# Ledger of designs, part 13: VH-VL binders against Coenzyme F420H(2) oxidase (fprA)

Target 1, 148 residues: Coenzyme F420H(2) oxidase (fprA), of Methanobrevibacter arboriphilus (b1a7s3r263to410)
Amino acid sequence: VTIVYDTMHYSTQKMAHEIAEGIMAEGYDVEMFFLHEDERSEIVKSILDSKAIAIGAPTINDEPYPSIGDLMYYLKGLRFERTGIKRKAVTFGSMGGKGGTPASLGKDLGEYGFDVVDTCEVYYVPDEEENKACFKLGQKLVEEAKKI

## First folded at step 19 (VH-VL; from x1 with heavy chain G104E)

Design z5
Fold by OpenDDE, look of step 19:
Structure z5 (fold): chain C 148 residues (1-148), chain A 120 residues (1-120), chain B 106 residues (1-106)
Amino acid sequence: as target 1 above (148 residues)
Amino acid sequence: QVQLVQSGSELKKPGASVKVSCKASGYDFTYYAMNWVRQAPGQGLEWMGWINTNTGNPTYAQGFTGRFVFSLDTSVSTAYLQISSLKAEDTAVYYCARSRYTMERWFDYWGQGTLVTVSS
Amino acid sequence: DIQLTQSPSFLSASVGDRVTITCRASQGISTYLAWYQQKPGKAPKLLIYGASTLQSGVPSRFSGSGSGTEFTLTISSLQPEDFATYYCQQLKSYYTFGGGTKVEIK
């Protein structure tokens, strides 16, 4: 399972870690990438080798954080629908206003050939309940991936 | 509040078996891994392994395979350590400790420890 | 396996002293290191995780630093309640502990 995220105030990062916790609680390995630090080629390689992915970014100015757009554009060009595998995906992100990033990312991933199974969005810093929801999101992703 | 409460001290003869319990409260038991740590008298800390509280899958550290068994009763949020064919060198305080599943696996909460004494 | 070596094994100090404990790893562990305090007859207590992050409730006189293979725990001004044994732990693989450092009253 591959998790890719960016963050502005560490909220989306916290979400990513909770998703990872859920995945690992199910006994599966996780590769986590932070867009601010990791190379796109390595991220894409990991995604290609994964049956399931989690993509996360915060919302800024009512749009997905710009860095995630770069990745999404890359993924679009890879034509995952031609790989013969319909990978499972979840999207997540934090917001300070209207939000909408998880839904936007989910829509795009769906067009790229992924099966988007669920999303998670939080307002500012996730509370304990929201963290648990992210944990469960990771578990759900694994459960769906097992069907492939 | 988060608490890990372990069973009481044990006095056993060589060759016997012992089962130590660690009851968790104050949090969702299956959301955190459980670790076991041994400390012989006057010695340092030894990580024995951990058990996935969600799947029940145990992982044992080198030197703690065979006679050591981790198990769970999730219905009562309890982890168990069983030691069979006890030896004198098994005399130690055994701790359970909570951690996350990822690389953020520091032990943030500990049981109070259980002294197991093996003597003829 | 990753081995951790703490130094010194024993340290005598007085109240108010600056105390520094070192932990060296046999191979690089990035910042996957934690520090614990243990008092006689008690379970260890988490002080620092991620090499430098102070655990909630721990006094600010405690600090951790380092990355890769060398790490340090510092007590800026030793207090009476700080006399104890301190352990480092690597969190990269199999979560092994250092041998401990006992801080005693001079």
Scores: ipSAE 0.867, ipTM 0.936, lowest interface PAE 0.5, mean pLDDT 96
Fold by OpenDDE, fold request of step 23:
Structure z5 (fold): chain C 148 residues (1-148), chain A 120 residues (1-120), chain B 106 residues (1-106)
Amino acid sequence: as target 1 above (148 residues)
Amino acid sequence: QVQLVQSGSELKKPGASVKVSCKASGYDFTYYAMNWVRQAPGQGLEWMGWINTNTGNPTYAQGFTGRFVFSLDTSVSTAYLQISSLKAEDTAVYYCARSRYTMERWFDYWGQGTLVTVSS
Amino acid sequence: DIQLTQSPSFLSASVGDRVTITCRASQGISTYLAWYQQKPGKAPKLLIYGASTLQSGVPSRFSGSGSGTEFTLTISSLQPEDFATYYCQQLKSYYTFGGGTKVEIK
């Protein structure tokens, strides 16, 4: 399982970490990538080698955080629908206002050939309950991935 | 609020078996992994391994395979350590300690420890 | 396997002293390091995680620093209740502990 995220105020990062916890709790390996630090080629390689992915970014100006754009563009060109498997995906992100990034990312991933099984969005910093929800999201992703 | 309460001290003969319990309370049991740590008298801390509280899958550190078995009873939020074919060198205090799976891997809460004494 | 070497193994100090304990890793562990305090007959207590983050409830006189292979735990002004054994633990691969540092009364 591959998790890719970016963050502005560490909220989306917290979500990513909690999703990773859920994935690991289910006994699956997870690779986590931070868009601010990691190379796109490595991220894409990991995604190609994964049955499931989680992609997250905060919302800014009612749009996904710009850094996620280049990754999504990269993924678009890879034509995952032609890879022979329908990978599972979840999307997540934090918001300070209207939000919408998880839904936007989910829509794109769906068009790219992924089976988007769920999404999660939190307002500002996730609380304990929201963290647990992210944990459960990770678990759900694994459960879905097992069906492949 | 968060508590890990272990079973009482044990005195065993060589070759016998012992089962130490660690009951968790004050938090979601399956939200954290459970670790076991051994400390021989006057010695340092030794990580024995951990058990996945969700899957029940144990992972044993080198040197703690074979005679050591981690198990769970999630219905009572309890983890167990069983040691078979006890040896004198197994004499130690055994601790359970919770941790997360990936990011927060530190042991933030510990049981009070269980002394297992193996003596002829 | 990653090995942690603590130094010194024993340290004699007086109340009010500045105490520094070192933990060296056999290979880079980034900031995947925690510090614990253990008093006789008691379970270890988490002091520092992530190499430098103070655990909630721990006095501010405790601090951790370092990354990669060199780490330090510092007690700015040793208090009577600080006489104990301190352990570092790497959290990168498995959860191995250092050998411990016993801080004794001079």
Scores: ipSAE 0.865, ipTM 0.936, lowest interface PAE 0.5, mean pLDDT 96
Fold by OpenDDE, fold request of step 23:
Structure z5 (fold): chain C 148 residues (1-148), chain A 120 residues (1-120), chain B 106 residues (1-106)
Amino acid sequence: as target 1 above (148 residues)
Amino acid sequence: QVQLVQSGSELKKPGASVKVSCKASGYDFTYYAMNWVRQAPGQGLEWMGWINTNTGNPTYAQGFTGRFVFSLDTSVSTAYLQISSLKAEDTAVYYCARSRYTMERWFDYWGQGTLVTVSS
Amino acid sequence: DIQLTQSPSFLSASVGDRVTITCRASQGISTYLAWYQQKPGKAPKLLIYGASTLQSGVPSRFSGSGSGTEFTLTISSLQPEDFATYYCQQLKSYYTFGGGTKVEIK
């Protein structure tokens, strides 16, 4: 499983970590990538090698954080629908206003050939329950991935 | 509050078996993995392995395979360590300690420890 | 396997002293390091995680630093209750502990 995220105030990062926890709790390996630090080619390679992915970014100006657009554009061109498998995906993100990034990312991933199984969005800093929700999101992702 | 309460001290003969319990409370038991740590008298801490509280799958550190068995009873939020064919060198305090799976793998809460003494 | 070497193994100090304990990893572990304090007859207590983050409730006189293969636990001003054994632990793989550093009263 591959997790890719960017973060503005570390909230989305926290979410990513909890998702990873959920994935690991289910006994699956996870690779986590932070867009500020990791190369796109490595991220894409990991995604291609994964049955499931989690992509997250905060919302800014009612749009997904700009950096995630880079990755999404990359993924768009890879034509995952032609890979022979329908990878599972979840999206996540934090918001300070209306939000919408998870839904936006999910829509795009769906168009790229992924089966978007669920999303997680939090307002500002995730609380304990929201963290657990993200944890469960990771578990769900694994559960769905097992069906492939 | 988070608590890990272990069973009492044990005195066993070589060749016998012992089962140490670690009961968790004050938190979601399945939200954290459970680790076991051994500390021989006057010695340092030694990680024995961990058990996945969600799947029940145990992972044993090198040197702790075979005679050591981790198990769970999630219905009572309890983890168990069973040691069979006890040897004198098994004499130690055994700790359970919780951790997360990835980013927060540190052991933030520990049981009080269980002394297992193996002597003829 | 990742090995951790603590130094010194024993340290004699007085109340008020600045104490420094070092933990060296056999290979890079980034900041996957924790520090624990253990008093006789008691379970270890988490002091620092992520190499430098102070655990909640731990006095600010404790601090951790380092990354990669070299790590340090510092007690800025040793207090009577700080005489104990300290352990580092790598959290990258198989959670290996260091050999421990016993801080004794001089």
Scores: ipSAE 0.859, ipTM 0.933, lowest interface PAE 0.5, mean pLDDT 96
Fold by ESMFold2, fold request of step 23:
Structure z5 (fold): chain C 148 residues (1-148), chain A 120 residues (1-120), chain B 106 residues (1-106)
Amino acid sequence: as target 1 above (148 residues)
Amino acid sequence: QVQLVQSGSELKKPGASVKVSCKASGYDFTYYAMNWVRQAPGQGLEWMGWINTNTGNPTYAQGFTGRFVFSLDTSVSTAYLQISSLKAEDTAVYYCARSRYTMERWFDYWGQGTLVTVSS
Amino acid sequence: DIQLTQSPSFLSASVGDRVTITCRASQGISTYLAWYQQKPGKAPKLLIYGASTLQSGVPSRFSGSGSGTEFTLTISSLQPEDFATYYCQQLKSYYTFGGGTKVEIK
């Protein structure tokens, strides 16, 4: 499973970490990428090699963070709907206002050929219950991926 | 408040077996892996391996793949270390310690330790 | 398995001294290293994780640094309660410990 995220105040990173813990709790390895530090070619290679992905980004001024938009545009161009594999996906993110980034990313991924299983969005920093929800999101992603 | 409470000290003869318990409280048991660490008298710390508390799958360090068995009872949030065919060199304090599964692997909470003494 | 070589194995120091303990890994472990303090008869206590991040409740005189294969634990001004054995642990794979460093009163 491949997790790709960007973050502004570490909130989305905390969510990504909890999702990764949930995946590993099910006995599956996770490959993590931070958009600002990792090369796009390696991220895309990992996604192509994975049955499941998690994509997360914070919301800035109620809009998706620009770096994730660049990745999404790239993924659109690869036309995953033509690969014959319906990869599972989840989206996640933190928000400071209206939010909606995980839902928007999920809609886009669905159009790109992914089976978007669930989304998770939190205000600012995840609390204990929200961390548990992220953990369970990772478990759910694995459960859905096993159906492939 | 996170606590790991281990069973009491054991005095055993060579060839016997022992089962050390580690009861967890104050957190969701399956959100953390459980590690076992050995410390022989006057010696350093030795990681024995860990058990995935969600799946029950153990991973053993080299040298601990035979007589050492990790197990769980998730209904009481308890991990177990069983040592069979005890030898004198098994005399040690055995610690349990929790870690996350992949991102936060350090051992933030430890049990108080269980002294197992193997003497003829 | 990744081996950790901890040095010195023993040091003698006075209250107020600056103490530095080194841990060397047999292969690169990024920052997957933790430091623990153990007093006689007690379980180890986490001091530092991620090579340099101080655990909550640990005095600020403790600090860690390093990445890759070379790591240090520093105690800036040794206090009476700091006389203990210190262990490094790599957390990249098969979580081995260093051999320990016993810090005693000079």
Scores: ipSAE 0.555, ipTM 0.835, lowest interface PAE 2.0, mean pLDDT 87
Fold by ESMFold2, fold request of step 23:
Structure z5 (fold): chain C 148 residues (1-148), chain A 120 residues (1-120), chain B 106 residues (1-106)
Amino acid sequence: as target 1 above (148 residues)
Amino acid sequence: QVQLVQSGSELKKPGASVKVSCKASGYDFTYYAMNWVRQAPGQGLEWMGWINTNTGNPTYAQGFTGRFVFSLDTSVSTAYLQISSLKAEDTAVYYCARSRYTMERWFDYWGQGTLVTVSS
Amino acid sequence: DIQLTQSPSFLSASVGDRVTITCRASQGISTYLAWYQQKPGKAPKLLIYGASTLQSGVPSRFSGSGSGTEFTLTISSLQPEDFATYYCQQLKSYYTFGGGTKVEIK
């Protein structure tokens, strides 16, 4: 499983970490990418090698760079619906205002050929229960990916 | 409040077996892996391996793949270490310690230790 | 298999001294290193994780540094309660411990 995220503060990173813990608790390996630091070619290669992905971004109105949009545009061009497998996906994020980024990303991934099985959004910083929800989201992603 | 409470000291003869328990409380048991660490009298710490508390799959360090078995009872949030065919050299304090699965692998909470003494 | 070499194995120091303990890995382990303190008859206690981050409740006189293959634990002003044995642990693969450093008075 491949986790890709962007964050302006640690909230989305914390969510990504908890999702990764849930995946590993199911006995599956995780490859994590932070969009600010990792190369797109490595991210796309990992996604192509994976049966499942998690995509996360903050909803603080796109500050200070739109790196998620760049990745999503690239994924649209790859036409995953034509690869012969419908990979599982989840989306997640923290919001600082209006929100809705996980739902929007999920809709886009569905159009790109992914089976988006769930989304998770928190306000600013995840509390203990929201961390547990992210852990369980990782478990659910693995459970769904096993059906492929 | 996180606690790991281990079973009491054991005195055994060579060739016997022992089962040490480690009961967890104050957290969701399957959110953390359980590690086992051995410390012979006057000696350092030796990592024995860990068990995935969600799947039950153990991983053993080198030298611990024979007579040592990790197991669980998740219904009571308890991990077990069983040592078969006990030898005098198995005399040690055995600790359980929790860790996350991947991102936070350090051992933040430890059991109090269980002394197993093997003497003829 | 990743081996950790701690030095010194033993040191004698006075209250107020600055103490430095080193841990060397046989191969690169990035910052996957933790330091533990163990007093006689007690379980080890986590002091530092990620090579340099203090665990909650650990006094600020403890500090850790290093990455790759060389790591240090420093106690800036040794206190009576710091007389103990200290262990490093690598957490990259098969979570081996260093041999320990016993810190004694005088």
Scores: ipSAE 0.483, ipTM 0.807, lowest interface PAE 2.4, mean pLDDT 86

## First folded at step 21 (VH-VL; from z5 with heavy chain R105L)

Design b1
Fold by ESMFold2, look of step 22:
Structure b1 (fold): chain C 148 residues (1-148), chain A 120 residues (1-120), chain B 106 residues (1-106)
Amino acid sequence: as target 1 above (148 residues)
Amino acid sequence: QVQLVQSGSELKKPGASVKVSCKASGYDFTYYAMNWVRQAPGQGLEWMGWINTNTGNPTYAQGFTGRFVFSLDTSVSTAYLQISSLKAEDTAVYYCARSRYTMELWFDYWGQGTLVTVSS
Amino acid sequence: DIQLTQSPSFLSASVGDRVTITCRASQGISTYLAWYQQKPGKAPKLLIYGASTLQSGVPSRFSGSGSGTEFTLTISSLQPEDFATYYCQQLKSYYTFGGGTKVEIK
């Protein structure tokens, strides 16, 4: 499973880590990428080689952060619907206003050929219950990916 | 209140087996992995491996892949270490310690230790 | 396996002294390093994680620094209750411990 996140803040990074913990708790390896530090070609290759992905970004004025938008543009162009595999996906993020980034990313991924199984959005900083929800989101992603 | 409570000390003869228990309380048992650490008398700490408390899949450190078996009973939030064919060199205190699965791997809570003495 | 070498193996110091314990890794481990304190007959207690982050409830006289291959634990003003053995642990691969540093108060 491939986790890609782009965060300026602790909240989205913590969510990504908790999702990774849930995936590992199910006994599956995770490959994590931070968009600002990792090579885009490696990220895309990892996604192409994966049955499941998690994509996260904070909400900025109710829209995805621009570097995630660049990745989503590339994913649109790769035409995943043509691969014969409907890869599983989850989206996640933190918000400071009305939110909506995980849902928007999920809608886009669905149009790009992914089966978006759930989303998770947290107001500001995740509390203990929200950390556990992200952990469970990772578990759910694995559970859904096994159906492929 | 997070707590790891281990079974009592054991006196064994060479060739016997022992099973050490580690009962967890005060947290969600499967949210953390369980590690085992050995400390021979007057010696340092030696990591033996860990067990995935959600799947039951163990990982053993080099040198611990034969006579050592990790197991669980998740219904009572308990991890076990079984040592077969005991040798005098197995005399040590055995600790359980919890960690996360991948990112926060330090051992924040430890059991009190179980002394296993192997003497002829 | 990644070997950790602690220095010194043993030291004696007076109350109020500044004590520095070094942990050297055989290869780079970034900041995947923790420090533990162990008193006689007791389980180890986590002091520092991530090389430099102080665990909750640990006195501020303890500090950690370093990355890569060289790490230090510092006790800025040694207290009588700091008589213990200190261990570093790398958490990159197979989670090996250093050999320990026994601190005695003169």
Scores: ipSAE 0.511, ipTM 0.823, lowest interface PAE 2.2, mean pLDDT 86
Fold by OpenDDE, look of step 22:
Structure b1 (fold): chain C 148 residues (1-148), chain A 120 residues (1-120), chain B 106 residues (1-106)
Amino acid sequence: as target 1 above (148 residues)
Amino acid sequence: QVQLVQSGSELKKPGASVKVSCKASGYDFTYYAMNWVRQAPGQGLEWMGWINTNTGNPTYAQGFTGRFVFSLDTSVSTAYLQISSLKAEDTAVYYCARSRYTMELWFDYWGQGTLVTVSS
Amino acid sequence: DIQLTQSPSFLSASVGDRVTITCRASQGISTYLAWYQQKPGKAPKLLIYGASTLQSGVPSRFSGSGSGTEFTLTISSLQPEDFATYYCQQLKSYYTFGGGTKVEIK
């Protein structure tokens, strides 16, 4: 399973870690990438080798955080629908306003050939319940991935 | 309040077996992994391995395979460490410690430790 | 396996002293390092994680720094309750501990 995220104030990062916890609680391995630091080619390679992915970014100015843009563009061009595998996906992110990034990312991933199974969005810093929700999101992703 | 409470001190003969318990409370037992750490008298800390509290799958560090068995009773939020064919060198304090599943984060809560003494 | 070497093994200091403990990793571990305090007959207590993040409830006189292969734990002004053994722990590949540093009263 591949998790890719960026963050503004570490909230989306916290979510990413909780998702990873859920995935690993199910006994599956996780590769986590931070868009601010990691190379897109490595991220894409990991995604290609994964049956499931989690992509997260905060919302800024009512749009997904800009750094996620180039990755999504990259994924679009790879034509995952032609790989013969319907990969599972979840999206997540934090917001300080109206939000909408997880839904936006999910829509795009769906068009790129992924089966988007669920999303998670939090306002500012996730509380304990929201963290648990992210944990469960990770577990759900694995449960769906097992069907592949 | 998160607490890990371990069973009491044990005195065993060489060749015997011991089973140490670690009861967790104050949190969802299956949301965190459980680790075991050994500390021989006057020595440092040694990570023995961990058990997935959700799946029950144990992972043993090198040197702790064979005679060491991690197990669970999730109904009572308890982790167990069993040591068989005890040797004098097994004399140590054994700790359980909570961690996250990612294995990239810290041991934030510890049991009080269980002294196991192996002596003829 | 990743090995951690702490220095010094023993340190004598007085109340009010600035104390620095070093932990060296055999290979790069980024910031996957934690520090623990252990007093005689007690379980270890988490002080620092992520190399530099102070655990909740830990006094601000404790601080951690470093990345890669060199890390330090600093006590800005040693207090009576700080005399203990300190361990570093790497979190990059499973878990391993340093050999410990015993801080004693001078």
Scores: ipSAE 0.836, ipTM 0.924, lowest interface PAE 0.5, mean pLDDT 95

